# VH-VL binders against q9zst9, part 2

Target 1, 202 residues: q9zst9
Amino acid sequence: ATLTPNHVAKSLAGTSVYTVSNSDNEFVLMSDAEGAKSIGLLCFRQEDAEAFLAQVRSRKKEFRGGAKVVPITLDQVYMLKVEGIAFRFLPDPVQIKNALELRAANRGSFDGVPVFQSDLLVVKKKNKRYCPVYFSKEDLEYELSKVSRSSKGVGVSQHIMVGSFEDVLKKMELSEKSSGWEDLVFIPPGKKHSQHMQEVIA
Short names: E, the ipSAE of ESMFold2; O, the ipSAE of OpenDDE; V2, 0.75 times the mean of E and O plus 0.25 times the DockQ between their complexes.

## First folded at step 1 (VH-VL; framework fv_ustekinumab)

Design k4 (at its last look DockQ between E and O 0.71; V2 from the best seeds 0.00; counts 0 for: pae E 6.5 > 2)
Fold by ESMFold2-Fast, scan of step 1:
Structure k4 (fold): chain C 202 residues (1-202), chain A 120 residues (1-120), chain B 107 residues (1-107)
Amino acid sequence: as target 1 above (202 residues)
Amino acid sequence: EVQLVQSGAEVKKPGESLKISCKGSGYSFTSYWLGWVRQMPGKGLDWIGIIYPGDSDTRYSPSFQGQVTMSVDKSITTAYLQWNSLKASDTAMYYCARRGLWFGDLFDYWGQGTLVTVSS
Amino acid sequence: DIQMTQSPSSLSASVGDRVTITCRASQGISSWLAWYQQKPEKAPKSLIYAASSLQSGVPSRFSGSGSGTDFTLTISSLQPEDFATYYCQQYNSYPYTFGQGTKLEIK
């Protein structure tokens, strides 16, 4: 296999998501769409997790005193998924809007967590490639604007590609060596590209 | 400018050997997988396999394993598709195509095709 | 192997028409589906990656949708240069497989 669980987890380090925990530090689970399975809810916005906590407290009295919103990083989430724990992500609605606008002429809903990539931002260091993948389109656009200014030309603005985070993770897990999927590094929302890459590569 | 240039059309008899080529330029040849696709006259596309020029690692479609051989000469940025003994059923257009990376992990650039005709 | 089935196998349309082509996978392939356009006597050209994202340089009248097993390619307002054969391809797992193609012809 090209990518171990540890490699995938390292690519996800530094991105916080939010869940609801009970007083025993256990995840509060919800039913899936079919009502048959228990899954954990992970929110990209803290306020969405707080809304879920309010709903849980209204439904179960035992959660009113000790339940809380807790941050968990995506590398930790991934390792729990490897151990068999099921999760559903609730994406940032701003990023859903960005993904739908970028796809143009295709209306409806975006399935999954939007992530954004540009070939113009690929970093090569020590004969290895690192391809940043952004949870925030605005962060990608900021970094892309630096490249546009440095190149002294117009024509770099249409190189933003969008995908589903869940599908990207599945692809990383199944891909062979030298496929390029080992190059991916997920950039936490609001974190500078240079700062995060320095931490990953150094 | 990324470009894949394939060798010219071939007319062969059953039992003959053949090696067709695909020369890449305008990109890092050893950094991308290169695929081969067959299209029989009037038919659709059939994936043959992919090869990684950096180390010659290959992945074949089961229907083509043992039927053809993929290889590369990275010194001249050229990939090859080879038959030791052609059959009439090998008559087809053969395309080489670069497999992109990351979100663009599809066949993003294609050669013009090599027509191979095998008849008695 | 994952079998890809396109429908229809052929259709006739006029310039300005809205055209839809469907592609079904025999197993779940997430979003790992590409669409290609092939004009007569030419090599295929990539149109769509990851089921719904346009390749750079492809006109916005092309769009893709779907996930899992059911996928659709739509051309919102058909242009003369769009008459071609269209192929879907899954790249979720080996071996990669193509649909049989849909030939789009002038009425």
Scores: ipSAE 0.556, ipTM 0.809, lowest interface PAE 2.0, mean pLDDT 86
Fold by ESMFold2, look of step 2:
Structure k4 (fold): chain C 202 residues (1-202), chain A 120 residues (1-120), chain B 107 residues (1-107)
Amino acid sequence: as target 1 above (202 residues)
Amino acid sequence: EVQLVQSGAEVKKPGESLKISCKGSGYSFTSYWLGWVRQMPGKGLDWIGIIYPGDSDTRYSPSFQGQVTMSVDKSITTAYLQWNSLKASDTAMYYCARRGLWFGDLFDYWGQGTLVTVSS
Amino acid sequence: DIQMTQSPSSLSASVGDRVTITCRASQGISSWLAWYQQKPEKAPKSLIYAASSLQSGVPSRFSGSGSGTDFTLTISSLQPEDFATYYCQQYNSYPYTFGQGTKLEIK
């Protein structure tokens, strides 16, 4: 039995992204490169969604009085994607830079939304273990600095692995219970994993 | 430093039993899956399976199911690969390797290998 | 099971050459691909995780790329210690499977 969509969605609770809606609370959609499909834009930074809103308003008079930036949580986004609704993420550029610095080539682009994990950080709660997966490398580095006394090596970044959020989700969907991938919990930027787990794992 | 130290080379006859070992040190032995990989002479790498030392949960490659047995003695941080009745076709190098966690679910640390030779 | 096919099976090159080895999966594996190096009579060593990320301590002349089904390992300037056999491995789903290997020999 693979992990259910509800399990994956629960692992995403608490993380918000931002998009533009019209006055009817409908997403403002973008055409894909071929013009064949409409895709919702989801920004990890609110200011990027505000920039998109400004662009939309400058070219479409109908949006000037009613369009706005709205938050949506990643667990809600995930459930909409399961229902077949297409989205494209706009990641935080700082985290893209962080991801590229962990590559040997440190050039080109990082495909997808970076997420960060360390095998030195495993959290136990209610006789269950969890792997906190971070959208912010800086937040993970902070948590590692609190436990670095017990690890071999002093370099915090040597213990940080980066992955693509989209690929992590796909692997979770293919994973059976007891695979270890049921242990993942995504940590919003600016939160400690202990606080977040108290709020979502009860 | 993470180390996996395997038992020495073995020369056996067909039909004999064998148990080879892999001792882990420098990490929490019960917190990582441990894998076994076969390499026949002059050939590539074949995944045999993995075992979780914490509870002895096992996952075998379908082509090795029933041919070998993986086990663990966590009190001495040692994993075992075992045959009840060796065949000449079991002649190979056998590696143990630690599976990393999550993004690093690949084999990040390897033992030195145990050469098993089965001949009349 | 996911089949992994490497190309070429062997390759002859000189010190300083740029070398590219390819690996193809029989179905999509996202970026869950590892590269290993194995020198004669030695255990394999992990080089690349997640298709493109460099393992700690591995020289920067090694790089990986690709996603989905098509992947490459590149050595930008071949050194004498790089003559070895290279394996890709998918770790998207069990059973984990290896490519058949690419032997890199001195010209």
Scores: ipSAE 0.573, ipTM 0.808, lowest interface PAE 2.0, mean pLDDT 85
Fold by OpenDDE, look of step 4:
Structure k4 (fold): chain C 202 residues (1-202), chain A 120 residues (1-120), chain B 107 residues (1-107)
Amino acid sequence: as target 1 above (202 residues)
Amino acid sequence: EVQLVQSGAEVKKPGESLKISCKGSGYSFTSYWLGWVRQMPGKGLDWIGIIYPGDSDTRYSPSFQGQVTMSVDKSITTAYLQWNSLKASDTAMYYCARRGLWFGDLFDYWGQGTLVTVSS
Amino acid sequence: DIQMTQSPSSLSASVGDRVTITCRASQGISSWLAWYQQKPEKAPKSLIYAASSLQSGVPSRFSGSGSGTDFTLTISSLQPEDFATYYCQQYNSYPYTFGQGTKLEIK
């Protein structure tokens, strides 16, 4: 059995991303390189969405008066079944840097949105396991500092694993019984771990 | 420290039965999938399958389905790989390996291997 | 089943050399690829997970790249202890499958 869409959506609850909408509250879409698909851009930083808005306004006169940056939660995005629209995430460049550092690959690019997790932050409640997954390495490190004497450096980094959000999401959707992928809970950037975990587990 | 310790080398004849073991320690044995890998002499690695010690759920490679049986004894944190009737072609090194969690779902820890020799 | 094809099957190199090994999947496996190192008469050792993430304790001279179907393992500066056989493995879907291996020998 695979995870239900509702389960995946629940794991994504509370995390906000930003996009650009027109005066009719519709997504401003970009064309893919091949011109075959419409792409909706979702930014993890508001400032990136603002930059995108500025570009849209400069290139398309029709959006000069009515386009705006709007927040949307990942669970909402995930549940959006918009035919013909593909969504692309624009990651935080700081987190890209963090991911590359963890991979000891100072050269190159990271494909996708980095997500971070540690087995040291796994919690168990009522015989169910929950693994928090962070969009911010700093947030994860902060939580690790509470459970370990080592707050920074190689000692902490060895307990951090990094993956692509897009890949993780696909794995969740295709997960089998007892695979562990059903245990994942995505922690919103800047949100307290304990608070969010309580909200999700409740 | 996570450790997987396998049983000693086996010398058998065709048609005989065999059960080799892999004992896990230093981690929650029932919480991690455990896999088996075959390596024929001078050859590469062959994925046999994985078993979840918590409920004995199994996944076999189609190539090994019906040829071997994976099992576990949770009480002694030991996994087993068994043959009902060995063939000469079963001669190989057999490794057990723990499958990691989530992003690290690779085989992160390995046993030292069990050499199985089947000869007339 | 997903077939994994490594290239080359064997490679000779010298200490200090940059070495590259490739692995191709018969279908898309996202980033769910692992690399292993095996020395003679020893069990395999995990090197890379999720295509490009170093396993704990693995030297930084090792790196992995790629997504989808094409993947690469790189050793930036070969050390004497790096001569071994390397294997890729996909864990995107069952059955998990290994590449045929690449034997790295001293020139």
Scores: ipSAE 0.698, ipTM 0.893, lowest interface PAE 1.0, mean pLDDT 92
ESMFold2 (binder alone), look of step 2: mean pLDDT 92; pTM 0.939
OpenDDE, look of step 2: ipSAE 0.680; ipTM 0.892
ESMFold2, look of step 4: ipSAE 0.138; ipTM 0.677
ESMFold2 (binder alone), look of step 4: mean pLDDT 92; pTM 0.942

Design k5
Fold by ESMFold2-Fast, scan of step 1:
Structure k5 (fold): chain C 202 residues (1-202), chain A 122 residues (1-122), chain B 107 residues (1-107)
Amino acid sequence: as target 1 above (202 residues)
Amino acid sequence: EVQLVQSGAEVKKPGESLKISCKGSGYSFTSYWLGWVRQMPGKGLDWIGIIYPGDSDTRYSPSFQGQVTMSVDKSITTAYLQWNSLKASDTAMYYCARHKGYDFWSGYFDYWGQGTLVTVSS
Amino acid sequence: DIQMTQSPSSLSASVGDRVTITCRASQGISSWLAWYQQKPEKAPKSLIYAASSLQSGVPSRFSGSGSGTDFTLTISSLQPEDFATYYCQQYNSYPYTFGQGTKLEIK
């Protein structure tokens, strides 16, 4: 059978994104007058959410008194998505640049939220295998520097793979148990995998 | 507890001016738009408009534009609906209601005042 | 202007009945529809917003469904206090418009 929504949500625990809420702590949704679809905006950088708040305040006066930027975790976002709420992610531009550098031969724009992983970094505990996926390339490079001295500098980029967060989630949702997709754990920006995995596994 | 308390019933003659009130309490008065809704005797609900108390910005239904004026006094958390010259066709129950917006275009009315009955007859 | 049409205009029912009231918009309004309950000589009360979201304090026997142009309000087991007039309201675009109301009466 496929992975449960609860399992997918657990793999996303601890990663904060930023949105705009009103004075009642309700999500501020964008509605295109022509499309009539409500979309929540989730920013990986707080300053991007602050820019969005300024736009909301200029267009909707009821938000001037109590609207604020609030963090929400990706596991909470995922559960809201399961319940039918639509979201758009605004990625960190630094990570977009990192993704494009890793795909130098393709020279295109990067669609979606970049995530990074390495075949050199797998955590084994007892009879279970865990594969960390990073939202920050710099965090992954730091962990790789501990694996081998030979992985430092120019060599480290040869072992980093880049993908789209949205594509990874779709593959997890479509995968059966024992496919390997159940082994993924998303690492919050600025956290070491050892600290995060202790929190989400135990 | 959110409350909207409206002024008492009014009996007027055609051509007279009138100003009715709606006092908000139990919430941040300047953080929500306030709406006005008319209900003629035995009839349904008609949206008049909404006003934002923080800066007195207004949005009127086209059928009420120029017929009536919405205003607020933030110092006493009170909104007003005013007629310069009443007509018999203005006879109705008038409700104020808190407008709860949650996207760029729209909102609904989550708390209502008890209503002010306005009777205009010769 | 978006026209909201409710059906039926009036309905007679008994306590314990399942009651369904419909509301039709003249053009697509997505899920931007609210339902209000008005008892005789009282102000309307908010019942449902965003087509299907129940207001805090409203009994679970009330439910809303629909999207686009066709919407329904359902009372799963009618209680004596539910005899009232029910109004739908679209808030997709200005001006906001209400349905003509459905009067729910004792049979």
Scores: ipSAE 0.000, ipTM 0.424, lowest interface PAE 22.3, mean pLDDT 81

Design k6
Fold by ESMFold2-Fast, scan of step 1:
Structure k6 (fold): chain C 202 residues (1-202), chain A 121 residues (1-121), chain B 107 residues (1-107)
Amino acid sequence: as target 1 above (202 residues)
Amino acid sequence: EVQLVQSGAEVKKPGESLKISCKGSGYSFTSYWLGWVRQMPGKGLDWIGIIYPGDSDTRYSPSFQGQVTMSVDKSITTAYLQWNSLKASDTAMYYCARQSITIFGVPMDVWGQGTLVTVSS
Amino acid sequence: DIQMTQSPSSLSASVGDRVTITCRASQGISSWLAWYQQKPEKAPKSLIYAASSLQSGVPSRFSGSGSGTDFTLTISSLQPEDFATYYCQQYNSYPYTFGQGTKLEIK
């Protein structure tokens, strides 16, 4: 048996993304590259969602009366994805820059939403192990600075790995309960793992 | 220098117990998983399982579940692989290897030199 | 369990040759594949992880490619020290599984 959708959703609790909603509280959808499927746009930065809203309002009269930027959490997004709604993420460009710097062999573009993890950071709470995955490289660097060896700070980036959020979700979906992938917890941008775990793990 | 040093060769009879060791140095022992791999004479690599030294959490291959026990002693940065009753089919080289716990980490990036276990009557 | 099949089981080559070894997974494993080199009577050495990432200290003549079920290890210009057995390993799901190995022999 693979990990349940509810387990995957719980790992995503507390991270807000931003989308555009119409006056009926429905997502404003875009066509995919083929023009065959409607997809929702989810922005990691509120200002990117505001820019999208301005573009929609300039082109579609029906959205001028009540369309607005609304926050939605990634666990809610994931459950809607399970129900058949497709989404495309627009990442924070600062994190794209961070990902490209960590992948020396790659120049130009990063495919997907960057997430960061370190082999030096494993968190225990109530005798259970958690492996935090960060949407912000800077947040992970801050946490690593508190490791006793990192008082000098020089080597912390050597222990940071980067990958795509979308690939991690696929891997969790394909993983069995006892695989170790059940230990992952996604940390919202701007938040410490201890603060986040206090709020969502009870 | 990150290093894994394993115990010396063992010669045993069927039915005997055995415990072999793998000592880590030069890194944070409790921050990495430690894996065990079997290689029978003239054969390929066969994955036994991994243990997380920080809390002794284990993941075994179904082929080895119940046949061997993995354990650690954090105070001396040492991992162990143990048999309660050896069989002739346990004759093999046994390797330990360090495994990153990250989703993008290197599996088995540092290996011990191996412990040869010979089981014969 | 995910089965890993390597091709060929053995090959003979000369110094300076370009060598290609393939590995196929019975199920999709994304990029979660590693390559190891084992010399006679020695422990395996990590060469490549995440299908295409070169392990620190490994010569640039080694490269990996592939995703999903089909993977390739390439040695662009074979050196005398490269004669060894090569193993692929999936780490997508437990139990981790190795290919049967490819023995690279001198011609």
Scores: ipSAE 0.022, ipTM 0.602, lowest interface PAE 6.9, mean pLDDT 83

Design k7
Fold by ESMFold2-Fast, scan of step 1:
Structure k7 (fold): chain C 202 residues (1-202), chain A 121 residues (1-121), chain B 107 residues (1-107)
Amino acid sequence: as target 1 above (202 residues)
Amino acid sequence: EVQLVQSGAEVKKPGESLKISCKGSGYSFTSYWLGWVRQMPGKGLDWIGIIYPGDSDTRYSPSFQGQVTMSVDKSITTAYLQWNSLKASDTAMYYCARLEYYDSSGYFDYWGQGTLVTVSS
Amino acid sequence: DIQMTQSPSSLSASVGDRVTITCRASQGISSWLAWYQQKPEKAPKSLIYAASSLQSGVPSRFSGSGSGTDFTLTISSLQPEDFATYYCQQYNSYPYTFGQGTKLEIK
């Protein structure tokens, strides 16, 4: 009755995150907050994964010979999560700052991976409606700059909503077909939604 | 004032290439989509496609995809419509027009004067 | 593709007349319809957008109405400069499509 894991995974296709693997192509793990579990670290910035690798190499000799930064797509990550594999996202700190500023509240932290959406940006293709969700606020602002309103006093930036990626995924998983949540498509950082949708929507 | 000025009339033979232009002025060229519309002699208006000059993002009508290429040179606020190999059926008036987007949709608020393209052997 | 059909295809009228032109979409387009005026040997000019919103600089004798599939353009008191061909255009879905045009000519 609910959205299938394959439908959710397809909405995540094409977005790369970065992790560190060892010479045996296994994820380099870190301890969870309680020190009881080992979890994989997934970085939204390649430079963050490279920094993590450099720290691992400087402190653990066994990773110098074959350890490397490896891209993995969010649809693959989601399917691993469905199979019970634990991971933690390290979001882009620029996007954390954007989320805090957009909420107009000077709270000290943002929990989760920021995602951005606008009710002014809906894409139609083959008579179906698609609602883009952006990992980069700047990408969404750029797309919204292509939308011109003749109404005076209305700011396009007022229509940007911020949420956590983890919460959006939970809502998609719990939603029935025809609820509208099946319309979501996650847009990779640095890509136009039109380019991305050509690649993932038949 | 907003103005779109198109290149002059062209007379070509089948198989020749052609590139016509549309120069925008009086507004932020990179902030508005620009569209192309064809009008065959004595016929109505056919939408070709739209291009966003800020990043060259395009949307073509399925009937024109692969038949023509839209491009821009934002340094001179000019858009182009190009054919690699013209056909007699390309004979038409070609208009460029600025798109005003409104609630995830758009209409054409300012139009160029048109470029007449005649293709005959 | 959404098909746009205008009625009538041509109309003869006199200065001072009230003129009505209709446009029908093959599927629902909400209010995402524009009207354009094209005079002989000239580029089209925007008249109305969002079915009923008058474009800046367009005389108040022009008005638009409708939603969904049925739309109307009205000229309340025809002037000599109004003799032209009128086109409707849907911008609800790609590809954008135009009606075939209504030619308004002198009686």
Scores: ipSAE 0.000, ipTM 0.454, lowest interface PAE 14.9, mean pLDDT 81

Design k8
Fold by ESMFold2-Fast, scan of step 1:
Structure k8 (fold): chain C 202 residues (1-202), chain A 121 residues (1-121), chain B 107 residues (1-107)
Amino acid sequence: as target 1 above (202 residues)
Amino acid sequence: EVQLVQSGAEVKKPGESLKISCKGSGYSFTSYWLGWVRQMPGKGLDWIGIIYPGDSDTRYSPSFQGQVTMSVDKSITTAYLQWNSLKASDTAMYYCARHEDYYGDWYFDLWGQGTLVTVSS
Amino acid sequence: DIQMTQSPSSLSASVGDRVTITCRASQGISSWLAWYQQKPEKAPKSLIYAASSLQSGVPSRFSGSGSGTDFTLTISSLQPEDFATYYCQQYNSYPYTFGQGTKLEIK
């Protein structure tokens, strides 16, 4: 047996993303890459959602009366995706830059939402072990700056791994219990793992 | 000096109560889990359980649940392991040991010297 | 409960020998394994954590490797003070469990 949708959703609690809704609380949709289907846009920066709203308002007069930027948490987004609703994420450009620097890749070639993890950072909360996954590289670097090692200079070098949020979710969905994938928890931008875990992880 | 100092050896009869102690010094007592390990004469190590001194949260091995009680007194940085009624089968060396709660190695990195408990009729 | 099985249960070796002790978990524990050394009538001493990280103050002749279910402790050149019983311990899941121990004796 694989991880349940509820377990995956719980790992995403507390991270806000931003979308545009109309006065009927319906998501304002954009065309997919081929223009064939409509998908909802979710921005990691509120500023990007506000820019999208301004563009929509200038093009469609009907949206001037009640369209607005609305926050939604990633656990809610995940449950909607489980129900078959399609979304496209717009990542924070700063984190795209960070991911490209870590991968030594071409500028603008990162596919998906960057997430950052370190094998040097594991959080134990009571009876459970958690592996934090960060949406902000800077947040992870701050936590790693506090890690100390007691053997021959281990801990002087920081080890950060970068991946795609979308790929991590797929791996969690496909994993068995006791695989280690159940230990992941996503840390909202601007929060310490200790602060986040006090609020959302029981 | 970072250390765990345990109470002295005990000789008891079956049915008697006992409380042994483990005092931490040289570190933040409430920042680490503290575990208890039993070693019967000539045998290996058996994990009893672990307590978090900050809030007294406990996790017991199923083999020891209901047989012993772990507790702490934060004001004197001391942990306790207690029996209400000892059995001859409780004869063993009892170790306390510390491990990290947030960062570090997640294993027992500091051990007490042990308390020998002998229960005989 | 996760069962930890060590092999061999005992071995004899000479000073200068390369010694290998194996530990197998009954289910996956990632790298959440520690190794301890216990000399007669003494408390255990931490040697290795996170499967391969050497504890401060432990001689470099000790090393650990492995992940998942199969783990190894290696002593590259055995010294007289290394004759002891060695234990592995998983700290992936409660209850934490120890292997039965491997007694290393001088020959």
Scores: ipSAE 0.000, ipTM 0.437, lowest interface PAE 14.8, mean pLDDT 80

Design k9
Fold by ESMFold2-Fast, scan of step 1:
Structure k9 (fold): chain C 202 residues (1-202), chain A 119 residues (1-119), chain B 107 residues (1-107)
Amino acid sequence: as target 1 above (202 residues)
Amino acid sequence: EVQLVQSGAEVKKPGESLKISCKGSGYSFTSYWLGWVRQMPGKGLDWIGIIYPGDSDTRYSPSFQGQVTMSVDKSITTAYLQWNSLKASDTAMYYCARQDWELYYFDYWGQGTLVTVSS
Amino acid sequence: DIQMTQSPSSLSASVGDRVTITCRASQGISSWLAWYQQKPEKAPKSLIYAASSLQSGVPSRFSGSGSGTDFTLTISSLQPEDFATYYCQQYNSYPYTFGQGTKLEIK
């Protein structure tokens, strides 16, 4: 009926985000406002995680020795979320700007991690359909430029849909197999979908 | 509902001591850093420092180190900013503000305490 | 210390205008920048954190962008209640520093 956690996790394989690890190579979580829950900060840019680590070291003595920024893949993050660990994402500001520009008529604000998709881009491999979802608008625009005809520079942005990564995950979790949500694959920033699919789908 | 309620306006003479307060409610007081910000009349915002109520750890701006003291009383969820000897140049609005526990910006602000120091 | 410089220092605009305020850091602060709104005789109010994330309850006409040293605050369609002074603040390094403020006045 509903998509399994393993299916959702597979769609997220290969995308790195950055968190803080302690001297035992365990990634670290902080207490929430009530002191009741562990919550982790996950940054889409390594430099944002380095800045966070510097602030934490100033406040918590436990992080002054041996703590470091480490990459963790979104599939690993998702499985930890399934186990009950809460996370807060810090998105790439360039992609926030891109999301706001796509809503240009009145722009508005954007809450969550922007992801980009186009109905003009569907990939087939081994007679299976895949719908790529991009963390980088620029990567999607590059792929769309290859499928456009003589007007490739005109109207391509009108076929780009912007959504929240958190909302997409929620919809995948609640979806049935024939809904189309099972076809999604998330494309890491800086990768072509063909390269990524070659690495993770086999 | 998160609230920071500050003590009322003060009028003092140079050389007098003063202690102003900021009472937190609607959240775990000992789990958040609390900051103090000065705003001189007609001027911008100037960061004084932050205090962690759970253990009274402090971080001061170098401009305010030794000029003013931050403290807390956990039993009444109240933070204090204190001067041993006021100067006319201390005349300003003083704000307390809570830091977001993870991202460290100031998410909630008190209404401010106006301190006037004149002879 | 990291110096934060806002531009312009003051700005006159009309209701319905798109307004952009800029903030520049003297050294890289990643995305660790917040924007605050202060109305006359009121405490500052948080608008934006982490350069681009909107504070809960803040109208969608406010948006932030930028990273490193150059940041912008945009109000897409100015409303009467938006006339205020706006401050950027870096929270990357101690001491935390604010910009000098941008006063937004009715034209």
Scores: ipSAE 0.000, ipTM 0.486, lowest interface PAE 16.5, mean pLDDT 82

